VH-VL binders against q9nrl2r1430to1533. Designs and how they scored, part 317

Target 1, 104 residues: q9nrl2r1430to1533
Amino acid sequence: GGVHELSAFEQLVVELVRHDDSWPFLKLVSKIQVPDYYDIIKKPIALNIIREKVNKCEYKLASEFIDDIELMFSNCFEYNPRNTSEAKAGTRLQAFFHIQAQKL
Key: E = the ipSAE of ESMFold2; O = the ipSAE of OpenDDE; V2 = 0.75 times the mean of E and O plus 0.25 times the DockQ between their complexes.

## First folded at step 22 (VH-VL)

Design n3k (framework fv_nezutatug; at its last look DockQ between E and O 0.86; V2 from the best seeds 0.83)
Fold by OpenDDE, look of step 22:
Structure n3k (fold): chain C 104 residues (1-104), chain A 123 residues (1-123), chain B 107 residues (1-107)
Amino acid sequence: as target 1 above (104 residues)
Amino acid sequence: QVQLQESGPGLVKPSQTLSLTCTVSGYSISSGYYWHWIRQHPGKGLEWIGSIHRSGDTDYNPSLKSLVTISADTSKNQFSLKLSSVTAADTAVYYCARTDYEWGTFRFGMDVWGQGTTVTVSS
Amino acid sequence: DIQMTQSPSSVSASVGDRVTITCKASQSIRTYVAWYQQKPGKAPEPLIYDASSLQSGVPSRFSGSGSGTDFTLTISSLQPEDFATYYCQQWYATPYTFGQGTKLEIK
C-alpha cells in the first residue's frame, strides 16, 4: 500500500544520496556558479527536493517518483556534455538507480 | 598513512608497450573515487594520461598518440598503466595519484601522489 | 579541450612577499580547480582543492579563490620553502588539463 510504497521511495532516495556519484544531484544547481543553467533547464530538480516530496507523501504512484528521478538525470545530460564530471557521475548514478528501481 | 608507489621498467624500446603498476598501501583502492596516471616530460609541465573510477570506468587523454589502457586489481590493491607503441615522446616521469571521496563531498583534486618513476624510450 | 592559461610563467619574489598566481579557463568550469606545488626532483603535492579548500597539512598562508573562468592561488607571506613550481588543474571535463606552471624563484 501507500505506506509500503513511501518506505520504498525513502529507502531508494537514501541509497541515491549515499552513492558516491550523487554529488551533482544533492541540491539545485547554483545560479551563481552556473549563470545560464536556468535559461536552459526549465524544470530543475534535485535529490533534496525529491526527498522532501517523498516525506510529504506527494508521490501517489511509483511512476511519478521515477519520473522526477529521470527528470533529474535528463536535466544533467541536457546541460552537461558527456565528458564533464557531472555527466560521468550522472551516468553511473542513473545506472544504479535503474537497478534499484526494479524493486519498486 | 596512504602511500602510492610506481613500479616498472625504466627503459622501453620504441614500438614496444610501456607497462607500469601503482601499488597502494594503507588504503583500499576499492574505497578511492579515482585513480590517475600523470606524466611529466623532462623540463616540462604535467600531463594527465588517464583515470580509472572505482566502478571500473576509465577515461583517457585523447591527445596521447599511444593507446592507453588503465586497469585495477583489487586483490593486489594495485592499478596499472599500459601505453602501446611508444616513441621517444613518451619519455617522462610517470606518477600515479588518488582522488578520494568523503560522504556528501567530492573533492576535486589529487590528494596523494606516488614518488614517480622515470621511463626512457630508447633503442 | 579546456585550456588553463596560467600566469605568470615565472616570478621572482622575496621572503615575506605576497605572491599571486592566476589561471584562466577557456570556458566556465565552476569551482572545479586544484592547485599543486612541485619542487625539483619531487612529485607534485596538493595545495588546494575545489578552488578554495585548503588541503590537510598545508600552511594557512596558502589560499585559493575564484569561480567560473578566473582562479587565483595566493601566498600571503612567502617562506623559503615555498620556492617551487605551481600548477593549476581543472576537473570540469576530460581531459583534466593543467596550467603551464609558474616557477616561483628567489629574487
Scores: ipSAE 0.899, ipTM 0.951, lowest interface PAE 0.4, mean pLDDT 95
Fold by ESMFold2, look of step 22:
Structure n3k (fold): chain C 104 residues (1-104), chain A 123 residues (1-123), chain B 107 residues (1-107)
Amino acid sequence: as target 1 above (104 residues)
Amino acid sequence: QVQLQESGPGLVKPSQTLSLTCTVSGYSISSGYYWHWIRQHPGKGLEWIGSIHRSGDTDYNPSLKSLVTISADTSKNQFSLKLSSVTAADTAVYYCARTDYEWGTFRFGMDVWGQGTTVTVSS
Amino acid sequence: DIQMTQSPSSVSASVGDRVTITCKASQSIRTYVAWYQQKPGKAPEPLIYDASSLQSGVPSRFSGSGSGTDFTLTISSLQPEDFATYYCQQWYATPYTFGQGTKLEIK
């Protein structure tokens, strides 16, 4: 009727996007700004892409959704040394994600 | 109308602990993204000492890591610096500063600074 | 640590001059550079963040540019209040290092 419901995956992605430390992960890394990124990261992914996959019902299992989110963090830590601003944000957002993912 | 004000002793003896407090007014430290300590040696440039994130995570200049502690007291709207085992090399003007946050963008920079407090390390 | 090297160390200029100050990072830091102005006896004040974004309330004669390793602060028409020391700072990785400063002096 008049009450709309969001899937658990959609709600979790919205919480990640709203988090203060989401700024490195909202969109794919710009090849113009970071020319060598795609030479190093072979499976790029970002929150906007994950949201689109949720919208298109491309995740059959919660594990598939979790794997894409963890891939996003793994890419961050692979490309960015731990003392970088991006990696620090990734560490905090990943910790937040682990708390929220316990509810899936 | 956010304002930052450093306070603490202006004279510290060698081997003692330097203790400074930054009092924040017009803004809650819980709302800030990062809070920083910076110093400027006489006739020299600026040196980042360390920062505390709103979560409580701290980052310190590796050259000072074992000597530096930064902490926050949200009930007093203050954050503090302790620098142990000081020497004459720690004589400087000490500043506190804020990094504010804008969702979705990288806006790191020190957008508000305190006035600075001069600390002399001398016997 | 990422070294930020400013040039020139000092510049003498007249009111109305165009002044360019550069900052070079020892490695690529994307656009994660801030610029500050400091007058004698005062704390630094913010000018630019993210290499080219003007801090609110900063006059439009100030501009920043660059990405990667090479960054520039430009004052298009120098005013009397612009005589100060200017610093860049990188925000890519801790320690968040500053350049050594550029002193802009009246001629």
Scores: ipSAE 0.735, ipTM 0.889, lowest interface PAE 0.7, mean pLDDT 90
ESMFold2 (binder alone), look of step 22: mean pLDDT 90; pTM 0.928

Design n3r (framework fv_nezutatug; at its last fold request DockQ between E and O 0.90; V2 from the best seeds 0.85)
Fold by ESMFold2, fold request of step 24:
Structure n3r (fold): chain C 104 residues (1-104), chain A 123 residues (1-123), chain B 107 residues (1-107)
Amino acid sequence: as target 1 above (104 residues)
Amino acid sequence: QVQLQESGPGLVKPSQTLSLTCTVSGYSISSGYYWHWIRQHPGKGLEWIGSIHRSGDTDYNPSLKSLVTISADTSKNQFSLKLSSVTAADTAVYYCARTDYEWGSFRFGLDVWGQGTTVTVSS
Amino acid sequence: DIQMTQSPSSVSASVGDRVTITCKASQSIRTYVAWYQQKPGKAPEPLIYDASSLQSGVPSRFSGSGSGTDFTLTISSLQPEDFATYYCQQWYATPYTFGQGTKLEIK
């Protein structure tokens, strides 16, 4: 949508990237380091990709933007058991996202 | 320079609660990523007891989960361990330790340790 | 729980020798391994994080490698101060388990 939504999407993505629990989500999971990841996760997404989609104005609705971010967290929890360091970071970052998303 | 110092009783009777405090100096505990308790049994290796994240979220070794509480007091720059219903098996050197954070990288590890405090559980 | 099995349990070596210590995880843990050095009567000191990254101030004769389940710590030319016990620890999932230790002794 509108110009305010696009700037809000960018601001929110920047805040997610700056968060200290963003480390699992900055880039796509490496197939070299995690060979089976893409056998399990069929719609991979990461913050760098979401940020590019914002830059290219690929989100028409706030719901589309929210869906990509929630997909990122859903992928994390699907692949990673809850006692893993990755999933713990995901839980905290998702909670932060929900607070920040009130601004959309 | 960051320093961690454990304090608490060196001798605890069976069935009592072991209480230890880690005092952090030269660094704010609110700036750290995770704060941990580790113990080292005589003649055995190291065991992770649990940790507290700067947000207050805690993680405990499942073998100790119902017996362990870790808490933090930012006003005193301290975090604490309580271990209930101790037995002789809880005799160990207890360490507090830090995991610091570097943005954008996986830097998990115990980069600063306390000096350790010996706790003996005996009648 | 993820088991971390170190080998050997002890090694006897001379100053100048190359030593390798291995740590094997009971399941894949990516590169989420740290290594520590502990001298008698002292707390452990950090050496390596993320399998291969040196902690600040650690001498370059120490190196780490591995991913998945198999990890190594190598000391390329032993110095007198390197005689200690070495531990690995996994950081993939709680409980964050340690290996049982490897004691490096002077011959």
Scores: ipSAE 0.772, ipTM 0.909, lowest interface PAE 0.6, mean pLDDT 92
Fold by OpenDDE, fold request of step 24:
Structure n3r (fold): chain C 104 residues (1-104), chain A 123 residues (1-123), chain B 107 residues (1-107)
Amino acid sequence: as target 1 above (104 residues)
Amino acid sequence: QVQLQESGPGLVKPSQTLSLTCTVSGYSISSGYYWHWIRQHPGKGLEWIGSIHRSGDTDYNPSLKSLVTISADTSKNQFSLKLSSVTAADTAVYYCARTDYEWGSFRFGLDVWGQGTTVTVSS
Amino acid sequence: DIQMTQSPSSVSASVGDRVTITCKASQSIRTYVAWYQQKPGKAPEPLIYDASSLQSGVPSRFSGSGSGTDFTLTISSLQPEDFATYYCQQWYATPYTFGQGTKLEIK
């Protein structure tokens, strides 16, 4: 299932990127816009990075791929209070991800 | 062209439920990012009441004394507002409005507004 | 809740003047600010979104700037139709609060 699994990861990343709530996650948070972000978040990650890892076949297990996606959401919720637009988008996108991840 | 139109009774008695509907034309509510209700008390500023996301997720202003309920009916291309147990403080012009999504970016703002409907709470 | 302190509450100006309205957020809200114009008896109309992006159809004499806590709406050369009340709004966190408004009056 390696080839099939890789395709599944690619497809899921595409679906996440196309989701309307992906805007906080498309690329790494700007240090200029959020100066203290990287003082708090020690393992920053974004969909573009995850996509690159998929393309480079760095994920050997579905669990590794899922872990990076969950890290992305974890970072969002760690930094952003629940009532923020980013957290709200993250909550919805994560829910979508959890549904789609059942296909993996 | 996207148009929003508020409708509902212009007079509501105290303790009753205020119910308004926003009818959207020229655009599917399922395509909008957020749909909002805003009000303006006579001679005062704007107050955000709440919103409903296309997913059905709702957010309400906790400062409102009345219980707020916002819902959407995609079959009618409408979304609605209910305020329970209203008082004179709920007398205002009520607006519905839209926030849209541009790929890769949340367009932070209300880009389309209804004309507004006046609701008076009086005995 | 995030407070948006808008200033001034009222300003008198003449046609052709440069006018600046400011909003200060009680905390950093990135660029998540919108500006609106409202004329008497009418619904508000959008001017700026995401702090500095001009809404479609809005004259280029309107501009927005700012990031973090301090935001400004500028009218480079005031026109007769610009006399109205202006509002800022933050979109960083719910509730999405407005400034108290700035009434721009003719001098």
Scores: ipSAE 0.908, ipTM 0.956, lowest interface PAE 0.4, mean pLDDT 95
ESMFold2, look of step 22: ipSAE 0.758; ipTM 0.904
ESMFold2 (binder alone), look of step 22: mean pLDDT 90; pTM 0.937
OpenDDE, look of step 22: ipSAE 0.900; ipTM 0.952
ESMFold2, look of step 23: ipSAE 0.760; ipTM 0.906
ESMFold2 (binder alone), look of step 23: mean pLDDT 90; pTM 0.939
OpenDDE, look of step 23: ipSAE 0.900; ipTM 0.951
ESMFold2, fold request of step 24: ipSAE 0.744, 0.760; ipTM 0.903, 0.906
ESMFold2 (binder alone), fold request of step 24: mean pLDDT 90, 90, 90; pTM 0.935, 0.936, 0.933
OpenDDE, fold request of step 24: ipSAE 0.908, 0.907; ipTM 0.956, 0.955

Design n3t (framework fv_nezutatug; at its last look DockQ between E and O 0.90; V2 from the best seeds 0.78)
Fold by OpenDDE, look of step 22:
Structure n3t (fold): chain C 104 residues (1-104), chain A 123 residues (1-123), chain B 107 residues (1-107)
Amino acid sequence: as target 1 above (104 residues)
Amino acid sequence: QVQLQESGPGLVKPSQTLSLTCTVSGYSISSGYYWHWIRQHPGKGLEWIGSIHRSGDTDYNPSLKSLVTISADTSKNQFSLKLSSVTAADTAVYYCARTDYEWGSFRFGMDVWGQGTTVTVSS
Amino acid sequence: DIQMTQSPSSVSASVGDRVTITCKASQSIRTYVAWYQQKPGKAPEPLIYAASSLQSGVPSRFSGSGSGTDFTLTISSLQPEDFATYYCQQWYATPYTFGQGTKLEIK
């Protein structure tokens, strides 16, 4: 049910945030540090935003939740070359997410 | 306190494999974010050789002519470096170092270094 | 590869002087920069991480600043023990690269 799904989403977000490779994804990219980021990435998202959406029960389906998480990773890989620290962290975190998401 | 110590042969012949070990004390390598090897040719600057993440993922400097292999042994609290087919260009002081991770605070840098070990490649 | 260019390569200064060392990256690397101090015959010691964060135990006379491509290490009042070689390093992408170093000598 919805309540159980919400709890599962909450738990997964907590696990993602606590992961040591979550640092690129905790909050939105700073426009000051990355001036051209929002010229390239049109749907920015981060774990804090996803957490807020979970808390507000905005996800009615697991697929919606998964889509936002995948968007977060997609944005990372779109902007950051594979050899960057962010992309490397993202690769590991996404792998972790895919394993955990199977439980949803 | 956290301490890193490099060990291995100080002399290696050309075309042989250079093998070094970094022994970590006062801290579990499983808790570290990255573990690094860096070298410094006599009178020159610092050169990153490669790193191993706690997950086992490795990254190597593609500019090195030798084949680089970095591995970790959690049971011994050590990580190692192997350079194959070494030449005189591989003569240097070799350092191991750590990048730590604290939740909510990722530190971009190497906060603990070994003392370094001199490796000479010579016939 | 990302190139880190330090300036100057060497500098002579006196105790009490304000010293500034610059590191310029060949491309934007956000704040993914560390600074190290190395004395002859010794391993490098960390000074700054994340461009402007002081490592534990490092005197407050050391400071780092910058983002994007231009980074600066500043020693507000040079002390005798500060004469050494300093290196910047980028953590934005592999291969991780260092500046060529700045040798700080006594005038």
Scores: ipSAE 0.896, ipTM 0.948, lowest interface PAE 0.4, mean pLDDT 95
Fold by ESMFold2, look of step 22:
Structure n3t (fold): chain C 104 residues (1-104), chain A 123 residues (1-123), chain B 107 residues (1-107)
Amino acid sequence: as target 1 above (104 residues)
Amino acid sequence: QVQLQESGPGLVKPSQTLSLTCTVSGYSISSGYYWHWIRQHPGKGLEWIGSIHRSGDTDYNPSLKSLVTISADTSKNQFSLKLSSVTAADTAVYYCARTDYEWGSFRFGMDVWGQGTTVTVSS
Amino acid sequence: DIQMTQSPSSVSASVGDRVTITCKASQSIRTYVAWYQQKPGKAPEPLIYAASSLQSGVPSRFSGSGSGTDFTLTISSLQPEDFATYYCQQWYATPYTFGQGTKLEIK
């Protein structure tokens, strides 16, 4: 959208990247380490990809940006059981995101 | 340098609650990522009891879940273990430990350990 | 629960020997493995995190490798101070389980 929305999207992505629990989400899951991941997760996404989409102005609506962030968390919870280190990080980062997203 | 020190009773009677405190010096407990309790039974290996995340979330070994409580007191720079209804099987050396975090990375494992405190459960 | 099985249970070796200790997980745990050294009467000390990364201050003769289910700790040239018990631990999922230990005796 407009210049104000682009700045807000960029600021939110930067805050997510700097969060302690961002480590599972910075880049796409490695096919070498987790070869079955891409058989299960149909629409992979990560913070570096979302940041690139913000930089290229690919989001027309705030809802499109929010949908990509929520897809990132949904993928985490679909692939990872609750007791895994990744799912625990995802739960905390998603809670942080929901607080920050209220300010959009 | 960060130091962890366990404190609490060395002898506990069966059915009582074991209470241990880990005092952290040289580092703020609120800056750590995870704080853990681990025990080692006589002549046996290590057993993870549970952890508390910097957010206050706790994770417990399912074998102990209804018996264990881990809490933190940031004003005293301490975290604590309570283990209820102890038996002779709970006789062990108890350790507290930290998992560190550096921005943008997560170091899997316990990078600082306390010295350990021996707890004997005996009638 | 994820079981971590160490091999061998014990090893007797001489100063200067290369020693290899293995740890096998009951399911894939990526690289979420740490290694510890414990000397008699002392607390465990960290050696390796994330399967292959050396903890600060650990001598370069220690190295780790592996991913998935099979992990290895190697001491390239054994020193007298390396007499200890060694443990692996998985960090993939709770409960965060340890291997049963490998006792290294200096001959």
Scores: ipSAE 0.579, ipTM 0.867, lowest interface PAE 1.4, mean pLDDT 90
ESMFold2 (binder alone), look of step 22: mean pLDDT 89; pTM 0.924

Design n3v (framework fv_nezutatug; at its last look DockQ between E and O 0.96; V2 from the best seeds 0.82)
Fold by ESMFold2, look of step 22:
Structure n3v (fold): chain C 104 residues (1-104), chain A 123 residues (1-123), chain B 107 residues (1-107)
Amino acid sequence: as target 1 above (104 residues)
Amino acid sequence: QVQLQESGPGLVKPSQTLSLTCTVSGYSISSGYYWHWIRQHPGKGLEWIGSIHRSGDTDYNPSLKSLVTISADTSKNQFSLKLSSVTAADTAVYYCARTDYEWGSFRFGMDVWGQGTTVTVSS
Amino acid sequence: DIQMTQSPSSVSASVGDRVTITCKASQGIRTYVAWYQQKPGKAPEPLIYDASSLQSGVPSRFSGSGSGTDFTLTISSLQPEDFATYYCQQWYATPYTFGQGTKLEIK
């Protein structure tokens, strides 16, 4: 949307990337390391892709931006059981996102 | 250099609570990512007991049946282990350890270990 | 629980030999494996994290490889100080289980 929303989206993405628990979400999951991932997850997304979409002004509504972030977490919890290191990181980063998203 | 040192009683009677403290020197525990307790039974391998995350969240080995509590005291730069209702099977060398964080990568491993402290459970 | 099975359980070798120790996970664990060296009466010491990354200060004769279920620790030319017990550990899911150990002895 407008310049205020784009600035807020950029600031939020930067805070997510800087968080300690961002490590599973920085780039797309490797097909080599996780061969069955793309058989299960049909709409893969990661922080680097979301940041590119913000930079290219591809989000018209805040809801579209929020949907991509929530899709990222939903994919994590769909693929990974709750006792995995990936899911634990996802749980903490999602909680942080909800706090930061209140600023939107 | 970061140093970890375990302390606590070396002898504990059955059914008592084992209490151990890990004192961290040269590094603030609030800066760490995970802090762990591990034990090694006589003549046997290693067993992860549990961990505390910098957020205060804990993870415990299910095999210890909720007998374990791990906590941190940032003002003393310490974290601790309590294991209740001990038996002879809890006789082991107990280690504390750290997992550090490098931005962009969770470093899967324990990069700093304490010296270990021997705990014997005997009547 | 994810089981980590090391092979061999023990090996006798000479200084200068190449030694390979394997660790097999009971399910896929990506690259979430660490390796440790433990000398008698001492705490384990870190060697490898993330399956293949050397810890700082570890000699380059140590290397790690693998992903999924099969992981390898290799010592390219044994030195006298390398005779110890070696453990792998998975970090994919709690409980973070160790292999049973591989004892490396002087032949």
Scores: ipSAE 0.645, ipTM 0.883, lowest interface PAE 1.1, mean pLDDT 91
Fold by OpenDDE, look of step 22:
Structure n3v (fold): chain C 104 residues (1-104), chain A 123 residues (1-123), chain B 107 residues (1-107)
Amino acid sequence: as target 1 above (104 residues)
Amino acid sequence: QVQLQESGPGLVKPSQTLSLTCTVSGYSISSGYYWHWIRQHPGKGLEWIGSIHRSGDTDYNPSLKSLVTISADTSKNQFSLKLSSVTAADTAVYYCARTDYEWGSFRFGMDVWGQGTTVTVSS
Amino acid sequence: DIQMTQSPSSVSASVGDRVTITCKASQGIRTYVAWYQQKPGKAPEPLIYDASSLQSGVPSRFSGSGSGTDFTLTISSLQPEDFATYYCQQWYATPYTFGQGTKLEIK
């Protein structure tokens, strides 16, 4: 049911946030630090936003939740070349997510 | 306190494999974010050789002519460096170092270094 | 590869002087810069991480600043033990490259 799904989403977000490779994804990219980021990325998202959506019960389907997480990674790989620290962290975190998402 | 110590042969012949080990004490390598190898040719600056993440992922400097291999042994709390087919250009002081991780934060830098070990490539 | 152009290559200064060392990245690298101090015959020691965060145990006379492409290490009042070679390093992308180094000598 919805309550169980919500709990599963909450738990997964907690696990993602606690992961050591979550640092690029904890909050939205700073426009000050990356001035051209929002010229390239049109649907910015981060774990804190996803967590808020979970808390507000905005995800009715697991697919919606997964889509936002995948968007977060997609944005990372779209903007950051593969040899960057963010992309490397993203690759590892996404792999972790894919394993955990199988439980949803 | 966290300590890193490099060990291995100080003399290697050309075309052979340079093998070094970094022994970590006072801290589990499984807890570190990155473990690094750096070298310094006599009278020159610092050169990053490669790193291994706690997950086992490795990154190497593509500018090195020798084949680089970095591995970790959690049971011994060590990580190692291998450079194949070395030449005189590989003569240097070799350092191992750590990048630590704190929850929610990645500290960009090497916060603990070994003392370094001199490796000479000569016939 | 990302180049870190460090300047000056060498600098002579006196005790009490304010010293500034600069590192310029060939592209934007956010704040992903570290600074190290190395004395002859010794391993490098960490000074700054994430461009402006002081490593534990490092005197407050050391400070780092910058973001994007231009980074600075400052020693507000030079002490005798500060004469050494300093290096910047970028952590934005592999290979993690160093600056050429700045040798700080006694005037």
Scores: ipSAE 0.896, ipTM 0.950, lowest interface PAE 0.4, mean pLDDT 95
ESMFold2 (binder alone), look of step 22: mean pLDDT 89; pTM 0.925

